# VH-VL binders against Protein mesh, part 2

Target 1, 209 residues: Protein mesh, of Bombyx mori (Silk moth) (h9jiq1r811to1019)
Amino acid sequence: GVAGIFGDPHIVTFDDLQYTFNGKGEYVLVRVDHSQLKLDVQGRFEQVPRNIHGAVNATHLTSVVAASNNSQTIEVRLRPQHAQWRYRLDVFANGKRVYFDRTALRVQYFPGVTVYQPMYVLNQSEIVVMFSSGAGLEVVENRGFMTARVYLPWTFMNQTRGLFGNWSLDVNDDFTRPDGTLASVDLNNFQSAHRDFAQHWQLTDREQR

## First folded at step 6 (VH-VL)

Design b11 (from a11 with light chain Y91W; framework fv_tafolecimab)
Fold by ESMFold2-Fast, scan of step 6:
Structure b11 (fold): chain C 209 residues (1-209), chain A 121 residues (1-121), chain B 106 residues (1-106)
Amino acid sequence: as target 1 above (209 residues)
Amino acid sequence: QLQLQESGPGLVKPSETLSLTCTVSGGSISSGDYYWSWIRQPPGKGLEWIGSIYYSGETYYNPSLKSRVTISVDTSKNQFSLKLSSVTAADTAVYYCARESYYSGYSFDYWGQGTLVTVSS
Amino acid sequence: EIVLTQSPATLSLSPGERATLSCRASQSVDSYLAWYQQKPGQAPRLLIYDASNRATGIPARFSGSGSGTDFTLTISSLEPEDFAVYYCQQWDNWPTFGGGTKVEIK
């Protein structure tokens, strides 16, 4: 299954529920905390540098941090606008910057995870992160805007939590807060999704990076 | 009124390290809206960007200078600094500090007055 | 690196005339292009950012246009204080500057 964050930004859950998000700070995108299987994917959202449509609280994704059981922690971070034209994403492995050799295969191997920088596509930067658990993360930057998708094998079905929802095949439980209660969300009002659901998945300073 | 002011020795011997500090007044360096930059200009020639720093300490360097350049920031003093190692006569230039602002497309909207650094024995 | 080529190197004009300065990029910089004015003994001053947006305090006679690889700075009617060197600069990747165009009195 696949879930992700796109555009304005909007979120598509593993159950294919779509909603608008404009929170600021660090949030749990997806978490699996099982004795045999662990995954934590976090996203950082910051104010849009230029107000595109006049909205005061417009935000965008600027960093994704992911780790699975026994893996290196991988961060994919959006560079400022003056970053490299052909590559605007920086990669960190346990806090150390990852460099891809332009003249060689652009792949790096770490404990429990492989990171790949695909060949350049015009106006697009991309990083693919593949965990030994079978979980995958794809981060794409297009003209200064970052999107992310998480790909999970069936073993994670009905074990996910966070902004990307429960992968239960029932959209009615996708707005489950960390305490297990179900939020009532008006999908035509972005404030409802944030106020009643998304803000409860915001990380504290101690839980970030 | 925002003001940037360069300071540091105006004469550096070949093979030594050039060290400059930029003091920012009238505005805070601890803001996500700005990057802080060093740009140089050899006498009678054009402008060359050296590098930029974010208040978090994240740096961006001109690839041609990357092996010799270190930029650092001290948010408590509202300052950022440049170190350029192994200097030669080719490093003789007026050195400017400048601000990059998202309000002006991350172009350099405020500049220090510049300080001439001569590399000579 | 992205190379910016400015033409002409020198533009000799009289006060009241229109000045047109060109900047060409070796690859597309979209609209991430700025223009600066520099007078002798002074730091550069930002005139235009994002190809066509006039910076705060810059007179209306200065205008910028273009996108991709071809950019123009226009001064609609030169005033005595406008005789200076003008630089274009891109920030689509690490910043680079053009070689400059000197606007001098004819």
Scores: ipSAE 0.014, ipTM 0.465, lowest interface PAE 8.2, mean pLDDT 84

Design b12 (from a12 with light chain Y91W; framework fv_tafolecimab)
Fold by ESMFold2-Fast, scan of step 6:
Structure b12 (fold): chain C 209 residues (1-209), chain A 121 residues (1-121), chain B 106 residues (1-106)
Amino acid sequence: as target 1 above (209 residues)
Amino acid sequence: QLQLQESGPGLVKPSETLSLTCTVSGGSISSGDYYWSWIRQPPGKGLEWIGSIYYSGETYYNPSLKSRVTISVDTSKNQFSLKLSSVTAADTAVYYCARDSWYSGYSFDYWGQGTLVTVSS
Amino acid sequence: EIVLTQSPATLSLSPGERATLSCRASQSVDSYLAWYQQKPGQAPRLLIYDASNRATGIPARFSGSGSGTDFTLTISSLEPEDFAVYYCQQWDNWPTFGGGTKVEIK
């Protein structure tokens, strides 16, 4: 199964439910606590810089941090728009910067995780993260906008929590808060999704990776 | 009224570390709208970007200089600094600090006056 | 890295004449190109950003054009203070500068 963040941002859950998200700060995208797989994927959302249109209240994904059992923690960060580098994603393994630009391999092996940098194509930067646990993460940047997808084996169906939903095959329980209660969300009102559901998955400074 | 001013030793011996500080006045370094950069110019030659820093401490370096360069920021003093290790005569240049801004299309819109650093024994 | 080639290296003109300066990139930089003026003993001054936008306080006689790999800076009628070195700079990749064009009095 796959779940992800796309566009301005829109979230697509493991149950294929779509909703709009405009939160700011750090949030739990997906969490799995299973005997065979522990996974925590967090996303950071920041104000969109003032462009030609001055979109001061819009947010976008700027960082994804993924940690799985018996592996190094991988962070993929969007390079700021001010930097204007062609390749706009930076990678960190256990807080140390990974330098694909100074290696010939484009593949880096770490305990429990492999990180791959595909060849740069027309204004798109990409990083693929493959955990030995079976979890995968794909991050793509196109013209300053970061998209992330999380891939999980079907054996972990009904084991996920967070903004990406419960993966129960029933979209009606995807808006489950950390305390296990179901949020009443009006999908035609983005404020409802944030106020009643998403903000409850926001991390404090102490909880951020 | 934004002003940038470079300071630091004008003479450095070969193999030592070049250290410069840029003091920002009339504006705050602690702003998400700006990057703070170092650019150098050897006598009679063109301009070379060294690197940039965001107020959070995030840095970006010219790949040709990356192994020798460290840029840091001190928001309490409204300053940012450059350290260039293992210098040689090729590092003799006027060093400029500059601001990189979205409001100027990600170009360098404010510059310090520059400071000449000579590498000699 | 992206290499910027400026031509001519030196342009000898009289006040009142039109100056046309070229900057060519080794690969496309879209419109991510700026122009700077530098006078002896001074820091560079931003003239043009995003290929064609005039920076604050820059006189109307300065204009920029181009996209992709070919860019031009035009000074419609040279004033005495315009005799200087001009640099182009791209930010599509790590910032790099051209070698400069010196505009000097004939």
Scores: ipSAE 0.007, ipTM 0.475, lowest interface PAE 9.6, mean pLDDT 84

Design b2 (from a2 with light chain Y91W; framework fv_tafolecimab)
Fold by ESMFold2-Fast, scan of step 6:
Structure b2 (fold): chain C 209 residues (1-209), chain A 121 residues (1-121), chain B 106 residues (1-106)
Amino acid sequence: as target 1 above (209 residues)
Amino acid sequence: QLQLQESGPGLVKPSETLSLTCTVSGGSISSGDYYWSWIRQPPGKGLEWIGSIYYSGETYYNPSLKSRVTISVDTSKNQFSLKLSSVTAADTAVYYCARDSYYTGYSFDYWGQGTLVTVSS
Amino acid sequence: EIVLTQSPATLSLSPGERATLSCRASQSVDSYLAWYQQKPGQAPRLLIYDASNRATGIPARFSGSGSGTDFTLTISSLEPEDFAVYYCQQWDNWPTFGGGTKVEIK
């Protein structure tokens, strides 16, 4: 299955539920905390930069940090808005900057995870992260906006938690808070999604990777 | 092995267009891994980035110069060029061409030797 | 634009001494900072990129450190060929260079 974060931010859960939120800071996008299967994917949301005509009072995805079964922690980070729309995704493995060798396949191998940088397409940057557990992460930047998709094998079904939902094949339980309670969310009111659900998945400084 | 060489007139009259070409040898300009840049240095002063180009023709310009600058690339000749319009004495400088890439954090790892362009009547 | 301020403007030292050069940014540039060496009549030469990575062929006596707004280039033991002007440069925004630090023989 596939879940992702796009634009507005606009979230699509593993059960295909769609909702919007405007949180700032670090959030759990998806977590699997099982004795034999582990995945933690966190997203960072920052205020959209002010332009010369004033601020857009919205947030956007600027970093995704992921780790799985005994893997290195991979961060994919958006370069600043002022970076002139050059290749705008930076990759870090356990905090160290990753560079892709042009003479190889543009692939870097780490314990438990492989990172692939597809050939540059004009105005678009892309990184693909593939965990030995079968989990995948795809990050795409286009004109300064970062999107991310998480791909999971069926072995993770009904074991996910976080902003991307529970993947139970039932959209009614996608708004499950960390304490296991269900949020009552009005999908036409983005404040409801944030206040009643998304903010409960916000990470403290101690919990950030 | 990789060498960059600037060429063009060393004297330009005020109000006219400064035109320089950088010839790349020992490496291909048609690589997706590299950007090609122009940087200048007025006599006795520091460095100023003018702009950069990707082999596809995509350009990035210093905002303070954007209205006067055009950078172009000719992959068949392995060259890229700078045109700076409406020049004044303030544009007198040594002009360098340089390469930058993702692999050096978009820092300039190879430079031409530089060419002095004097703006004078 | 991001302004880079280098200090000192001139550093007078003898061969064998340690040189420490500062570059401060008007706002955070994360680690997107490079150092260049320039000798009279020559093009700049890349020494350090991404704040701390030595460029190919650069001797181990050159090291860079720092992040955010405060960066340092260190030359652990000056050789005669190290007396030159050093510039820092950021790529967090469109590229800008510092005003330079001249390292001269005492």
Scores: ipSAE 0.041, ipTM 0.609, lowest interface PAE 6.5, mean pLDDT 85

Design b5 (from a5 with light chain Y91W; framework fv_tafolecimab)
Fold by ESMFold2-Fast, scan of step 6:
Structure b5 (fold): chain C 209 residues (1-209), chain A 121 residues (1-121), chain B 106 residues (1-106)
Amino acid sequence: as target 1 above (209 residues)
Amino acid sequence: QLQLQESGPGLVKPSETLSLTCTVSGGSISSGDYYWSWIRQPPGKGLEWIGSIYYSGETYYNPSLKSRVTISVDTSKNQFSLKLSSVTAADTAVYYCARDSYYSGWSFDYWGQGTLVTVSS
Amino acid sequence: EIVLTQSPATLSLSPGERATLSCRASQSVDSYLAWYQQKPGQAPRLLIYDASNRATGIPARFSGSGSGTDFTLTISSLEPEDFAVYYCQQWDNWPTFGGGTKVEIK
């Protein structure tokens, strides 16, 4: 199954529940603590720069950090809008920047994880992260906006937690807080999703990777 | 042992083009593990990065110098070169070539000895 | 551009003393910071990369720490050859260097 975060941003859970997210700071996107797979995927959300024609209180995804059992921690980070490089995603493995040879196969191997940079096409930057555990992460940047998708084998259904839901095949329990309680969320009110559910998945400074 | 050596004229007239070459020995410039860079230092002042090149020809330039800078690579000679156009007295500096790591980006682990270029009539 | 401010501009110490050099970035550079040593008439020498990793051949008395905007280079016990100018350098975007700290003998 697949879950992701898109655009403005909005989230699609593993159960295909869709909701608007406008939190700021670091959040748990998905966590898996299965005997054969441990996975932690975190997202950083920052305020969109103000402009005369745009909303001043909107946030956007600027970084995704992922680690699995026995793997290095991979971070994919959005470069600033005025960065000199056409390619707008930076990759870090255990805090050290990863570079890709643009003229050869763009693959880097690390303990427990492989990172691939597809060719830059149609003004789109892309990074694919493949964990030996079977988990996958795809990050795409288009027009300054970062999109992230997490791919998990069907064998890990009903093992997920976080903003991407619990993958129970029932959207009614996707707003489960860390303590196991169900949030009552008004999908027509983005503040409800944040106050009643998403803020409970926000990370402290100590928990950020 | 890897060595980098700058060469080129030590005196350039105002408005002309400064041209330097870095010769790499003891290692191959055609390595995907490294970028090759130019850094300068005006007398008595700090360091300023000019730009970097990958063996494929891909370049990265300091935005403040971008309109005047061209860096090129010649893998057959194991060399890379700097051209800085329309020079003024402000371009008087010691010019270094250096190697930066693919993995630890722009952490310059090997440097040439540097060559002083004076811009004067 | 990201501006790096080094302090103090000059640090006067005796051999055997601990040196603590500061580098402050105008905006976060995460851990993408390097430290260099430069002696008169010589090219800079890489000491530390990625904020805290010692470069090959660098003595254990040199250590780097910090992240974000505040970074420190520490020399645990100064030896005569350590009296030099030290530069920090970020590489979060294009590289920029600090103004340098001169470590001089008292």
Scores: ipSAE 0.007, ipTM 0.464, lowest interface PAE 10.4, mean pLDDT 83

Design b6 (from a6 with light chain Y91W; framework fv_tafolecimab)
Fold by ESMFold2-Fast, scan of step 6:
Structure b6 (fold): chain C 209 residues (1-209), chain A 121 residues (1-121), chain B 106 residues (1-106)
Amino acid sequence: as target 1 above (209 residues)
Amino acid sequence: QLQLQESGPGLVKPSETLSLTCTVSGGSISSGDYYWSWIRQPPGKGLEWIGSIYYSGETYYNPSLKSRVTISVDTSKNQFSLKLSSVTAADTAVYYCARDSYYSGYYFDYWGQGTLVTVSS
Amino acid sequence: EIVLTQSPATLSLSPGERATLSCRASQSVDSYLAWYQQKPGQAPRLLIYDASNRATGIPARFSGSGSGTDFTLTISSLEPEDFAVYYCQQWDNWPTFGGGTKVEIK
């Protein structure tokens, strides 16, 4: 299965539920706590700068951090918008910046995880992260906006928690809070999704990877 | 072995256009992995980045020089060139061509030997 | 424009001594900081990138540290060939260089 963050931002859960997200700060995108896999994927959201024609109260994804048992923690970070002339995704493995070499097929091997930088595509930066468990992370940047997708083997269905839902095949229980309770969310009111559900998956500074 | 070599006139008159070419050997400019850059150093002073070009022709210039600078690339000759218009004595410097990474290495890992350009009448 | 301030402007030392060179940024550059060595009449040579990673072929006596606004280049034991000018350079924004530190024989 696949879940992700797209656009300004919209979240698509593992159950294919779509909702609008405008939170600021660090959030749990997905957690898996299974005997074969412990996975924690976190996203950072920051305020989109104002444009000349008005104020924008939206946020955008600026960093994704993926940590899994027996592997290095991988962060994929958006280059600041003020630095707009270069490839715009930076990769960190256990806090140390990763550099890709053409002679190595732009692949870096770390304990428990492989990171791949695909060939240049016009106006697009891309990083693919593959864990030995079969879990994957794909990050794409286009025009200064970062998009992320998480891929999980079918084995981990109904084992996920976080903003990406519980992957139960039932969209009605995707708004499950950390304490296990279901949020009552009005999808036509973005305040409801954030207030009643998303804010409960926000991380404290200590919990951010 | 990658090598960069600057060439062009060593003397330019005030108000004229400074023109330099960098020839790349031992590697291809048509690689999507690298940008190609010009950096200058006035005698006895520090380094100033002028601008960079990608093999597609996409350019990025130092804002302080943007109105006067043009960088171009000729992939068939494995060369890239700098034109700096309306020069003054302040433009007297050693001019270097250099390589920087399109990807994660926005630093200059290979440099030409440099060429001194003197602006004088 | 991000301004990089290097100190001291001149460092007078003897071979075998430890050299410590500072580079301070006017605003955070995270770890997007490189160090170069320039000998008289030569092009700069990349020593360190991403604040602490040695470039290919650079001796282990060279090390970099720091993040944010404060960075240090350390030469653990100066060799005769290490007496040169050293520049820091950031690329968090448009590339800018520091004013340089000249390491000279005492």
Scores: ipSAE 0.013, ipTM 0.563, lowest interface PAE 7.7, mean pLDDT 85

Design b7 (from a7 with light chain Y91W; framework fv_tafolecimab)
Fold by ESMFold2-Fast, scan of step 6:
Structure b7 (fold): chain C 209 residues (1-209), chain A 122 residues (1-122), chain B 106 residues (1-106)
Amino acid sequence: as target 1 above (209 residues)
Amino acid sequence: QLQLQESGPGLVKPSETLSLTCTVSGGSISSGDYYWSWIRQPPGKGLEWIGSIYYSGETYYNPSLKSRVTISVDTSKNQFSLKLSSVTAADTAVYYCARDSYDSSGYSFDYWGQGTLVTVSS
Amino acid sequence: EIVLTQSPATLSLSPGERATLSCRASQSVDSYLAWYQQKPGQAPRLLIYDASNRATGIPARFSGSGSGTDFTLTISSLEPEDFAVYYCQQWDNWPTFGGGTKVEIK
């Protein structure tokens, strides 16, 4: 299965539920705590500059941090949107910046995880993260906006938690808070999704990284 | 071994268009790994980035020069070119072509041509 | 535009001495800073990228440090071939260069 965060931003859960997200700060995108797969994927959201879009209180994805079984922690970070940018993604492994060999295959191997930087085409920056556990992360940037997809084996259906839902094949229980309670969300009111559900998946300073 | 070589007229009259070409040898401009850039240096002064191009034709320009600059690429000749319109004496400089990368070191210029002096004078 | 200020403008030293060159940005450029060496009549040569990483083929006596707004290029022991002009360059915004520091022999 696949879940992701796209655009300005909207979220598509593993159950294909779509909703608008306007949170600011760090959030759990997906968490799996199973004997065969441990995965934690977190996203950071920051305000979109007003003078770029004229938007009030809009946010965008600026960083994704992921770790799995016996792996290094990989962060993919959006470079600031100032004047004219081309390649806009930076990669960190356990906090150290990763450099891709311009003359090699653009692949870096780390304990439990492989990171690949595809060739820059179509005005699009891309990083692919492949965990030995079978989990995958794809981060794409186009014109200063970052999107992320998480790929999981079907064996972990109904094992996920976080903003990407619980992957139960029932969209009605995707708004499950960390304490197991189901949020009442009005999809016609974008503030409802954050206030009643997503805010509860926001990380404290003690839980970040 | 990668080499970059600038060519074009060394003298341009005020109000006319400055035109330069960079020939790349020992490597392909179509590699997909690199941008190709123009940087200039007026006599006795520092460096100024003019703009960059990808082999697809995508361009990035210095905002201060954007209204006057056109950079183009010819992948069949392994060349890229600069046109700077409405030149004045302030455009007198050594013009360099250079390669830069799109990776995390991006906009770091790792190979440079030898430079060509262009004088704007009547 | 981000302005880079290099100091001193000129540094007069003898071979074997340590050179310390400063580059200050008008706003934070994180670690998105490179250093170049330019000898008379030659194109610039990349020395350091991403503030502290040596480019391929650059001798170990060259090192870069700093982040945010304050950056330093250090040459631990000057060789005769190191007397040149040094430029810093940022890419947190569209690329801009500092005014240069000339390292000259006493």
Scores: ipSAE 0.018, ipTM 0.575, lowest interface PAE 7.5, mean pLDDT 84

Design b8 (from a8 with light chain Y91W; framework fv_tafolecimab)
Fold by ESMFold2-Fast, scan of step 6:
Structure b8 (fold): chain C 209 residues (1-209), chain A 122 residues (1-122), chain B 106 residues (1-106)
Amino acid sequence: as target 1 above (209 residues)
Amino acid sequence: QLQLQESGPGLVKPSETLSLTCTVSGGSISSGDYYWSWIRQPPGKGLEWIGSIYYSGETYYNPSLKSRVTISVDTSKNQFSLKLSSVTAADTAVYYCARDSYYGNYEYFDYWGQGTLVTVSS
Amino acid sequence: EIVLTQSPATLSLSPGERATLSCRASQSVDSYLAWYQQKPGQAPRLLIYDASNRATGIPARFSGSGSGTDFTLTISSLEPEDFAVYYCQQWDNWPTFGGGTKVEIK
């Protein structure tokens, strides 16, 4: 299964539920806390600069931080807006910048995780993160906007929580808050999704990776 | 060992086009994710990045020079070239070709040619 | 463009002394900063990249530090071949270089 954050931004859950997200700050995108499978993926959302993008009070994804069973923590970070004309993603493993071997395959190996930087595509930056647990993360930047997808083997089914939903094969329980309560969300009112569900998955400064 | 060598006329008249070629040996322009760059240094002054090219032909130029600069690549000859139009005495400089490691957000210059002095004078 | 200001413009020292060179950016460049050495008549040589990582083949006496807007290149004990001009360069935006610091023999 696959879930992700796309566009302006909207979220597609593992159950294929779609909703608008406009939060600011750090949020749990997906969390798995199972005896055999551990995964924590967090996203940071910042306000789109007013005069740069022409948008008022909009937010966009600027960083994704992920860790799984016995793995190093991988961060994929959007470069500042003033660096718009070229490659726009930075990668960190346990806080240290990741460098790729460009004379061979563009792959870096770390405990529990492999990071791959695909061949350059015009106006697009891409990083693929592959965990030994089977979880995958794909981050793509185009035109200054970051998109992220999380790929999970079926063994993670019905074990996920966070903005990407429960993955129970039933969209009706995807708006489950951290305390286990189900939010009542009006999908035609984007403020409802944030107020009643998404803001409850926001992390404090102390909880961020 | 990777080597870069600049070539082209050492004297260009004002208003004409400066044309230089960088020949890469000991490595292929079309292998790896490197960008190939031109950097200049006027006599007694500091370094100025002119622009970079990827083997696909995609270019990035210094905004202050963009209207006058064209960089091109010829993968069959393992060369890349600089054309700077409408030159003036201010364009007199040593011109370097260099490899940059931009892909992956490195964008520093790890191999340089020896440089070639281009004087703009009538 | 991001402007890099190097100080001092000239540093007069004797062999064996410690050299400390400063590079200040007009806005934050995170760790996207490199240092180069240039000897008369030669192309620049990469010393340090990503603020603190020593390039291949560069002696241990060279070290870089700093982040954001303030960066330092340190040469722990100057050798005769270290008397040269040093440039910093950022790539947080399109590449720009500092004005250089000349390290000259007293």
Scores: ipSAE 0.013, ipTM 0.564, lowest interface PAE 7.6, mean pLDDT 84

Design b9 (from a9 with light chain Y91W; framework fv_tafolecimab)
Fold by ESMFold2-Fast, scan of step 6:
Structure b9 (fold): chain C 209 residues (1-209), chain A 122 residues (1-122), chain B 106 residues (1-106)
Amino acid sequence: as target 1 above (209 residues)
Amino acid sequence: QLQLQESGPGLVKPSETLSLTCTVSGGSISSGDYYWSWIRQPPGKGLEWIGSIYYSGETYYNPSLKSRVTISVDTSKNQFSLKLSSVTAADTAVYYCARDSYYGSYEYFDYWGQGTLVTVSS
Amino acid sequence: EIVLTQSPATLSLSPGERATLSCRASQSVDSYLAWYQQKPGQAPRLLIYDASNRATGIPARFSGSGSGTDFTLTISSLEPEDFAVYYCQQWDNWPTFGGGTKVEIK
């Protein structure tokens, strides 16, 4: 299965529920605590710069950090705005910047995880992260906006928590808070999704990777 | 092995256009993994980045030089070229071509040409 | 532009001594800093990238450290071929270079 965060941003859960997200700060996108797979994927959201006309309070994804039970922690980070004219994603492994060289086929191997940088596509930056546990992460930047998808083997169905929902095949339990309670969310009101559900998955400084 | 070699006139008159070409061998400009750059060094001074080009023709210039600089690429000849207009004695320098990385995590210069001295004098 | 200030401008040492060269940025460049060696009449040679990673073929006596605004290049024991000018360069914005530090024989 696949879940992800896209656009303005919208979240699509593993159960295929779509909702709007405008949170700021660091959030749990997906967490898995299974005997064969431990996975933690976190996203950082920052304010989109306001323009002179039609200024709005909107956020965008600026960093995704992922780790599995025996892997290095991989961070994919959007380039600062003043440097966005170049390739616009930076990669870090356990806090150290990752270098890709064509001699290494643009693949870097780390304990428990492989990171691949696909060939250039005009106005698009892309990183693929593949954990030995079977979990995958795809991060794409297009025109300054970052999107992320998480891929999990079907054997881990019903093991997920976080903004990407409980992968139970029942959309009605996707708004489960960390304490196990179900949020009552009005899907026609993005403030309801944030207030009643998403903000409860916001990380403290000690929980951030 | 990758090699870069600068060529062009070593003497340019004030107010005219400085024109240099870099020939790349042992690697392809059209591979898409790298930018190709010009860097200069006036006698006894430090290094100054002039600009970079991608094989598609996209260019990025030092803001201090942008009004006078044009960089172009010819993938069929595996070459890229620099034109610097309206030169003065301050443009006298050794000019280097170099490779820099396309991807954000490695925007440094790993291969350099030997450099060519261009003197601006009447 | 981001300005890089190198110090000292000149470092006079004997072979076998340790050299410590500083590079300070006018604003944070994270770890996006490289070091180059230049000998008279030659092109610069990449030594260190991403603040602390040695380039291919660079001897272990060269090491880089630092992050943010303060960076150091260390040569643990100077060999005769190490007497040269050293430049730092950032790429957090468009590339800029420091003014250089000349390591000369005492």
Scores: ipSAE 0.021, ipTM 0.587, lowest interface PAE 7.4, mean pLDDT 84

